VH-VL binders against q0aze0. Designs and how they scored, part 1

Every score and structure here is a prediction.

Target 1, 268 residues: q0aze0
Amino acid sequence: MKIILVNNRFKENTEKKAQEIAGQLSALNVEVIIDNGLDEPYAGTVDFIMVLGGDGTMLRAARRYGQRAIPVLGVNMGTVGFLSNIEINELAEYLPLILREEYSLEARMMLEVAVFQQQSLLTRVFCLNELLLRSNSPRMLSFALEISGQKLEPYRGDGLIVSTTTGSTAYSLSAGGPIADPQLDAFIVTPVASHIINKRPLVVSPEREISLHLLEEREAIIGIDGQIKMDFGAENRVLIKRAPHPLLMVNLKAKPFFTSIDRSLQRQ
Unless a header shows other numbers, all headers, positions and changes below count from the first letter of the chain; antibody chains aren't numbered by Kabat.
F, E and O stand for the ipSAE by ESMFold2-Fast, ESMFold2 and OpenDDE, each averaged over both directions (binder to target, target to binder). V2 = 0.75 x the mean of E and O + 0.25 x the DockQ between their complexes.
Where letters were taken out, [cut] stands.

## First folded at step 24 (VH-VL)

Design t24
Fold by OpenDDE, look of step 24:
Structure t24 (fold): chain C 268 residues (1-268), chain A 120 residues (1-120), chain B 112 residues (1-112)
Amino acid sequence: as target 1 above (268 residues)
Amino acid sequence: QVQLVQSGAEVKKPGSSVKVSCKASGYTFRSYGISWVRQAPGQGLEWMGGIIPIFGDADYNQRFKGRVTITADESTSTAYMELSSLRSEDTAVYYCARERYDSSGYFDYWGQGTLVTVSS
Amino acid sequence: DIVMTQTPLSLSVTPGQPASISCRSSQSLLHSDGDTYLHWYLQKPGQSPQLLIYKVSNRFSGVPDRFSGSGSGTDFTLKISRVEAEDVGVYYCMQSTQTPYTFGQGTKLEIK
């Protein structure tokens, strides 16, 4: 068995824990690769990914490895979030199950985000939470939203969020989006401070494609999972699709999503 | 099956313009790009430009200095390439090709080609 | 513009023997997204070009396994393990890492 340990390079406690766990796993004849985000993603084949930290670390891991159809376990280290399954103090208890591959998987839809300069692909990213388009100036954006060839009326406002159902409890929620069942595959399109009063979020089928572009020469940015930032202008286009592969999240311990929402939100 | 059917051969005078069509079928037109590639007699391949129908914007090879206009009509699943101010050097077979723009532009299917002859 | 250089420009091969075509780019074809967008096409006599290999080493549907692509950065190779009569034509490498897309000069493959 070969395992990638993903930790947060900015949190020393996660790094130390990764080293400790690596030692334990090595003693059990498990090959371990530690990914602290400093280097390129490990390109070799692996059987399991263990994420040590909070939601941010999970998002990074998902972007780096999610397309490879590898089981990903979130191990919380004292943070508040929605993407961890077990606590670090529970790892020893569940380790035998991991090694025997006795766990269930929950498929979480990811976004495929492609940013273009006209016909030229600038970047392609798979992400677990959301794509954000927002103004980089005090001025409102005017932008076009198209859903599978259907052109909506131009949007005017600070920006727009296209989120997965997983991401519904992230920035989309803060912008007034609905809370979605993470077992549901769908896009959530949430306006950010729309000029139109009571502009409602849209819940869109994962089979559809979403495209965005600016209608005016304005400075904007694209944000992905709150961790990637890119300049976005009138010459750029963004295409959002369902990623071809979901993130396979390991479920060792049942977590009641709906009963934990209030608790999680109060802590944030 | 995927098919790209181009318009017929053209004979043009220098200084005139030509518009070649490429009708696509067998796939969702808006989900793929269309690029135009030409080949002078006995010569290699030259990319002219391309369009992504869902965006409507075309990208051009600047070597043509604005003489090329590429458009797409989703209602008819047809792409067009217009080349103006024709010169003898523009004599070539012009190909349309389906582009996997989401995978940064390899051409997986090609039209049969359109011969454009520019002669006085 | 990225310049693509193929070698050799012509190749005469006895049927059943292997063939190798090199393609070099004037700059790295590694895209910011982590992929390398180098592709190979074959244009048979009197026909339109057809896709053989995309993104360095992926065979397109219907392409025989005797065709293989390899390489990285600026150096790429198309190999034919055993050349057949149907393989006659001009082979082109192409980069689509950035616009304008550019092709190699082509390599004419003939049968001895």
Scores: ipSAE 0.324, ipTM 0.723, lowest interface PAE 1.8, mean pLDDT 92
Fold by ESMFold2, last read:
Structure t24 (fold): chain C 268 residues (1-268), chain A 120 residues (1-120), chain B 112 residues (1-112)
Amino acid sequence: as target 1 above (268 residues)
Amino acid sequence: QVQLVQSGAEVKKPGSSVKVSCKASGYTFRSYGISWVRQAPGQGLEWMGGIIPIFGDADYNQRFKGRVTITADESTSTAYMELSSLRSEDTAVYYCARERYDSSGYFDYWGQGTLVTVSS
Amino acid sequence: DIVMTQTPLSLSVTPGQPASISCRSSQSLLHSDGDTYLHWYLQKPGQSPQLLIYKVSNRFSGVPDRFSGSGSGTDFTLKISRVEAEDVGVYYCMQSTQTPYTFGQGTKLEIK
């Protein structure tokens, strides 16, 4: 059995703990690949991904490995978020179940985001939470939103968030979007500081294609899961679709979403 | 596991067209780019263009000035490259290659190549 | 278009000895995202090219650790610490920092 152990190189505690866990797994004849963010994603075949850290580390793992249909377990090492399943001090208890594959999987929709300059693809990324389009200056943006070829009236404001249901508790929530059941597949489209009062958040079928472009020259940024940034200008267009594969999150310990919302939001 | 299997060799007359296929398997076809690279006998590699099937648009090397058309069919997981107005200097092996777009545009898997011979 | 220039265009190497291939670009290959999109391929006789190194120094899966890449800006190097018989073929550098993607002329490696 081969696994990837994902940690955050900028948090000293997670790096040391990753090495300790790798040693424990190696003693059980499990081959371990450590991904601390310094190197390119491991390209070979693996059976399981273990994420040591909070929601941010899980987001990176999802971007790197989410389209490979590999089980991903979130192991919390600090503040409880929405994406961890077990605590680090419980890992020894659950290791036998992991090795025997005695767990269930929860599918979480991901976004496929493609950014173009004119007709040329600049980048394509997959993300678990959201794409944010925002102004990179004190000036507002004027931008067009199209949903499956349907052109909405132009937007004017600080920007727009297109999130998954998993991302509904992240930046979308802060911008006034609804909390969504992560078992639903949907886009949540949330304006950021719109000057147009009638621009309400939209919940959109996952079968739709969403596109964005600026209507005038402005400095803007595309942000992805709050972790990737790129400049975005009038020559750019972004297309957003449901990713081909969901993230397969491992469920070892029951964490009821609805009864735990207040606790999870309190700790953010 | 990733495989790119190309159509067989072709012999063509000058002025005609050729369409080379590249059937992909072992990965999510619509999400990765397919590039076309050619190599004249005894010569180096030349990028012709590429396509990402989910977006349907192709990007072309201007050196071919509209003679090349690159398409993809998601239902068969097959990419195509059509080169028109063939000349003798178009005699080459034509490769398809998969592009990684999650970090950069490098070609991690290549087809076996298709020899196209243009003879008078 | 970014011109990629390889040197030497040909080399003969005694098995077990090191080899070094240089690649120079007409413009910096440093992308605004902080990465450098310079890659190396090997085409063995009668075969399709295969990826060796991506983004300057990252060894592709299954590539022996005797292959290494280095460089920055416009100057890049592929090194083979000890050449083996299966290393014969033509080595190409390629940039994907901007379209059109461009290759060097190739460096033919032979065993003597």
Scores: ipSAE 0.000, ipTM 0.407, lowest interface PAE 16.6, mean pLDDT 86
Fold by OpenDDE, last read:
Structure t24 (fold): chain C 268 residues (1-268), chain A 120 residues (1-120), chain B 112 residues (1-112)
Amino acid sequence: as target 1 above (268 residues)
Amino acid sequence: QVQLVQSGAEVKKPGSSVKVSCKASGYTFRSYGISWVRQAPGQGLEWMGGIIPIFGDADYNQRFKGRVTITADESTSTAYMELSSLRSEDTAVYYCARERYDSSGYFDYWGQGTLVTVSS
Amino acid sequence: DIVMTQTPLSLSVTPGQPASISCRSSQSLLHSDGDTYLHWYLQKPGQSPQLLIYKVSNRFSGVPDRFSGSGSGTDFTLKISRVEAEDVGVYYCMQSTQTPYTFGQGTKLEIK
């Protein structure tokens, strides 16, 4: 068995724990690779991914490895979030199950985000939570939203979020989006400070495609999962669709989503 | 079945313009790109440019120095390539091809080609 | 522009024998998104080009498994395990990592 331990290099405790866990796993004849985000993602085959940290670390892991159809376990290390399944102090208890592959998997839809310059693909990113289009100035953006060829009225506002249901409890929530069942596949399109009062979020079928572009010569920013940032201008287009593969999240411990919402949100 | 059907052969004088059409069928036209590739007699392939209907934007090979115009009509699922200021060197078979632009542009289906002959 | 160089420019192969075509790029075809956009086409005599391999090693639908692609960075190879009469034509590699898209010179495959 080969396992990747994903940790946050900026959190010393996660690095130390990763090394400790690596030692334990090695003693059990498990090959371990530690990914702290400093280097490129490991290109070889692996059987399991263990994420040590919080939601941010999970998002990074998802972007780096999510398309490879590898089980991903979130191990929380003292943070508040929605993407971890067990606590670090519980790992020893569940380790035998992991090694025996006795766990359930929950498929979480990811976004495929493609950014273009004219017809040229600039970048393609798979992400678990959301794509954010945001103004890079105090001025509102004017942008076009198209859903499966249906052109909506031009948007004016600070920005727009296209989120998965997993991402519904992230920035989309702060922007007034609905809380969605993570077992449901859908896009959530949430306006950010729209000029239209009470502009409502849209729940969109995962079978559809979403296109965004600016209608004016303005500077904007594309944000992915709150971690990746890139400039977005009038000549750019973004196409969002369902990723071809979901993230396979490991479920070792029952963690009811709806009962944890209030507790998790109140702690933030 | 995906099909790209191009307009017929053209004979043109130097300095004139030619407009080749490419009618697409068997798939959602706006969800794929259309690129144009030409091939001079006995020569290799040269990418001219392409268009993504859903965006309405075209990209061009700058080697043509603005002589190429690529358009798409979603209502008829037809793409067009217009080449102006024709020269003898423009004599070639012109192909349209469906482009998987979401995967940075490979061409999975091709038209039958249109021969354009430029002669005085 | 990225220059694509194929070798050899012509091959004469006995049916049933293997064939190998090399394609080199003037710069790395690794895209910023992590993928490599190198593709292979076959143009049979009197026909339009047809897709064989996309993104280095993926066979297009309907392409026989005797065709395979490999490589990374600037060096790529198309292999035919057992050449058949229907494989006659000109093979082209193409990069779409950046615009303008560019093709190799082509490799003409003939049967002995």
Scores: ipSAE 0.026, ipTM 0.538, lowest interface PAE 6.3, mean pLDDT 91

Design t24
Fold by ESMFold2, look of step 24:
Structure t24 (fold): chain C 268 residues (1-268), chain A 120 residues (1-120), chain B 112 residues (1-112)
Amino acid sequence: as target 1 above (268 residues)
Amino acid sequence: QVQLVQSGAEVKKPGSSVKVSCKASGYTFRSYGISWVRQAPGQGLEWMGGIIPIFGDADYNQRFKGRVTITADESTSTAYMELSSLRSEDTAVYYCARERYDSSGYFDYWGQGTLVTVSS
Amino acid sequence: DIVMTQTPLSLSVTPGQPASISCRSSQSLLHSDGDTYLHWYLQKPGQSPQLLIYKVSNRFSGVPDRFSGSGSGTDFTLKISRVEAEDVGVYYCMQSTQTPYTFGQGTKLEIK
């Protein structure tokens, strides 16, 4: 059995705990690879991914490994978030179930983001929460949004968020988008400081294709999960689709989403 | 099921133009590239250019020095390749092929081919 | 333009025996995104080309597992573990790491 332990090298005590867990697993003849964010993602065959940390560390794990159809367990190390399943002090209790593969999986939709210059693919990335298009200068953007070939009236403002339902409690919420049940598959399209009256957030079928491009020359960026930035100009276009694979989140312990919303938001 | 159906064979005079159509079905036309590849009798394959309909701009092999024009009509799910100033060396079978954006440049489905014969 | 060179240009193979086709590029096919855009097609007599292998080693849907691809950088190989009569045709490698997309000159596979 081979397991990746994902941690954030700079998060308090995460590195020490990762080494401790790796030692415990090695004693059980489990091969362990530590991904602290410094090296390229492990390319070899892996059976399970354990994420030690909060939602930010889970976002990085999802981007690195989410398309590989590998079970991913979120282990919280202090602050309650939306993406952890168990607490670190419960890991010893659940470890036998993990090793015997006695758990269920919850699928979470991811975005597939393709950025082009003309016909040429520049990059393809996956994200769990959202894509942000925003201005990288004092000037507003004028940009076009198409949904499955249906051209909306041009947007003008600071930018746009295209979010998954999982991402509905992140930047999309702060920009005025709805909280969505993460068991639903959908895009949530939320304008950021729109100058155009009544550009309301949209909830869109996951079968749709979303494209964005600038209508005039401006310096802009594409942000992915608040952690990756890419330059975006009038020569670029982006296509957003549902990713081929959802993130497969391990469920060892019931986590009632709706009764926890207020508590999770109050702790942000 | 993905299908690309091309227009029929053409016989053309030197110096004229030909326009070959490629009708797509079974998938979301505007989201996948269409490339054109030709094959002279007894010879190999030569990429001519391609287009991703949602973006509208075509990319061309410069060997044709502006003689080729590739377009797409979303309303009919049809791509076109027009080759002008025809010469006898342009006698070939012309294929359209679908390109996936996620793997850039490989052609997963091909049309049946259109024979263009250039003779006096 | 990236030049693609196939060897051999012709193969005669006894059914049931293996075949191997080499493709070499004039420069690395490793793209800045970390993928290598080298693909293999088969054109059976009188037919359009059909995709066999994409991005070096991925078999396209419906392609028998006797076909495999390997390689990196500038050197690539298509292998057929056991040649069958239906495998007759011309095999092409193609790069799409940069435009213009370019094909090898083809390898004709015949049955002895």
Scores: ipSAE 0.006, ipTM 0.547, lowest interface PAE 10.4, mean pLDDT 87
Fold by OpenDDE, last read:
Structure t24 (fold): chain C 268 residues (1-268), chain A 120 residues (1-120), chain B 112 residues (1-112)
Amino acid sequence: as target 1 above (268 residues)
Amino acid sequence: QVQLVQSGAEVKKPGSSVKVSCKASGYTFRSYGISWVRQAPGQGLEWMGGIIPIFGDADYNQRFKGRVTITADESTSTAYMELSSLRSEDTAVYYCARERYDSSGYFDYWGQGTLVTVSS
Amino acid sequence: DIVMTQTPLSLSVTPGQPASISCRSSQSLLHSDGDTYLHWYLQKPGQSPQLLIYKVSNRFSGVPDRFSGSGSGTDFTLKISRVEAEDVGVYYCMQSTQTPYTFGQGTKLEIK
């Protein structure tokens, strides 16, 4: 068995723990690769990915490895989030199950985000939470939104979020988007401070495609999962589709989503 | 089977405009791009521009200085290329081609070509 | 614009013999996604161009295995292991790394 441990190099406790866990796994004849985000993703074949940290680390892991159809386990290390399945202090208890591959998988839809310069592809990324188009100035953006060939009225506002159901509890939620069952596949299109006060979020079939572009000669920003940032101008286009492969999240322990989100909202 | 069928040959006067059509069939029109490539007699290939139906707007080779307009009608699965202010140098065979914009932008299928002759 | 330069511009080959065409780009065609956007087309006499190779080395559907593509960065090669009569025509390399897309001058292949 070969396992990737994904941690955050900026969190010393996760790095230390990764080394410790690596030692433990090695003692059990498991080959371990540590990915702290500094280097390029490991290109070799692996059987399992263990994410040590919070939701941010999971998002990074998903972007780096999600297309490879590898089981991914979130191990929380004292952070608040929705993407971890077990706590770090529970790892020892569940490690035998991991090694025996006695766990269930939950498929989470990911986004395929393609950014173009004119007709040329600039970049393509898979992400777990959302794509954000945002103004790079205090002025509102004017942009075009098209869904499956249906061109909507010009959009004006600070920005727009296209989120997975997994991402519904992330930035989309803060922007007034609906809370979605993560077991459901769908796009959530949430406006960010639209000039139309009653502009409602859209829940869109995963079979559809979403495209965005600016209607003015201004600079905007594309954000992916709040971690990747790139400039977006009038000559750029973005196409959003369902990723061809979902993220395979490991379920070792039952984690009730709706009670968790209810509790979280009460604390805010 | 994928097919691109173009409109017939055209004879035009200098200063006029020509509009060539390219009807696509055998595939999902909006899932692929359409590019236009011309070839002057005895010369090589020149990319004029293209369109990705999903985006609805076209991109152009700036060498044509705004004389070319490319459009697509999804309802009829037809792409159009209009070239204005025609010159004798615009005499060429014009090709439409299906563009794999989702896979590095190569052209996997081509139309039969449309000869446009510009003469006084 | 990216300039594509082919060599030779013409070649005459005896049937059954190999042929090689070079294509050089003025800048690297390596894309940020790790792929290289270099393609090869064949235009047979009186016909439309047809795709032979895409992304340096991938044969298009129906293309015989005697055709092969190779290269990286700025230098690319199309090889025909055993030239046949049906291979007569003009070969073009093309880059799609950035717009405008550009073609090589073409290489005319004739049979002796």
Scores: ipSAE 0.511, ipTM 0.813, lowest interface PAE 1.1, mean pLDDT 94
Fold by ESMFold2, last read:
Structure t24 (fold): chain C 268 residues (1-268), chain A 120 residues (1-120), chain B 112 residues (1-112)
Amino acid sequence: as target 1 above (268 residues)
Amino acid sequence: QVQLVQSGAEVKKPGSSVKVSCKASGYTFRSYGISWVRQAPGQGLEWMGGIIPIFGDADYNQRFKGRVTITADESTSTAYMELSSLRSEDTAVYYCARERYDSSGYFDYWGQGTLVTVSS
Amino acid sequence: DIVMTQTPLSLSVTPGQPASISCRSSQSLLHSDGDTYLHWYLQKPGQSPQLLIYKVSNRFSGVPDRFSGSGSGTDFTLKISRVEAEDVGVYYCMQSTQTPYTFGQGTKLEIK
């Protein structure tokens, strides 16, 4: 069995715990690769991914490994969020079940984001929560949103969020979007500080294709899961689709989404 | 069901132009690139260029020195390739093919091909 | 331009036997996004090309599992584990890592 341990090297307790867990797994003849964020994603085959940390560390793991259809377990190490399944102090108890593959999987939709400069593909990125288009200057953006070739009236404001249902409790919520059941597949399209009153959040079928481009020259940024940013100008366009594969989240311990919403959001 | 249906065979004189159409169906036309590939009789395949209808601009193989024009009409879901200043070596079967988002990819669906014959 | 060189250019195979086709590029086909854009097509007699394998090793929908692709960098291989009569035609590799897209010369596969 080969496992990737994903941690955040800038948090002392995750670094030490990752080494301890790697030692325990090695003693059980499990090959362990540690991904602390410094190097490129491990390219070889693995059977399981264990994320040690909060939602941010899970977002990086999803972006790096989510399209490989490998089980991903979130292990909480402090901050209660939406993406962890068990606590670090419970890991020893659940480890036998992990090794015997005695768990269920929950699929979470991901975004496939393609960024172009004119005709050229610049990059293709997968994300779990959201894409953000926002102004990088004091001036508002004027931009076009198209949904499956249907051109909406131009937007004017600070930007736009296109999120998954999993991302509905992240930046989308702060911008006025709805909380969505993460078992649904959908896009949630939420304006950021819209100057046009008729622009409401939209819930959109996962079969749609969404595109964005600026209607005038402005300094803008595309943000991905709050962790990747890139400059975005009038020569660029973003195309967004449902990713080919969902993130496969391991479910070892029941964590009802609806009964925990208020507590999870308070801990933010 | 994705289909690309091309216009019929053409016989042209040297120095003239030809415009081949490629009617797409079964998918969201503007979301995928359309490339044009030609094949001279008994020869291999040669990429001519492509278009991503979302952006409206085409990318070209420079071998054709601006003789090729590739366009797309979203209202009819039809791509076009026009080759001007025809020469005898332009006698070939011309294919259209679909790609994801832009012309930098694999061709998953192909048209049936259009034979263009250039003769005096 | 990236030159694509296929070997052999012609191949005669007894039905049920394996076949292997090599494709070499003049430079690495690894794109900056981490993918390798090397693809394989089959053109059956009198037909349009059809996709077999994309991005080195991914079989396109409906392609039999007897077809497989492998390789990295500049060297790539298409294998057919058990050749059947319907496999006759010309096989092309193609790169789309950069424009212009370029094809190999083709490998004609015949049944003997």
Scores: ipSAE 0.000, ipTM 0.457, lowest interface PAE 14.0, mean pLDDT 86

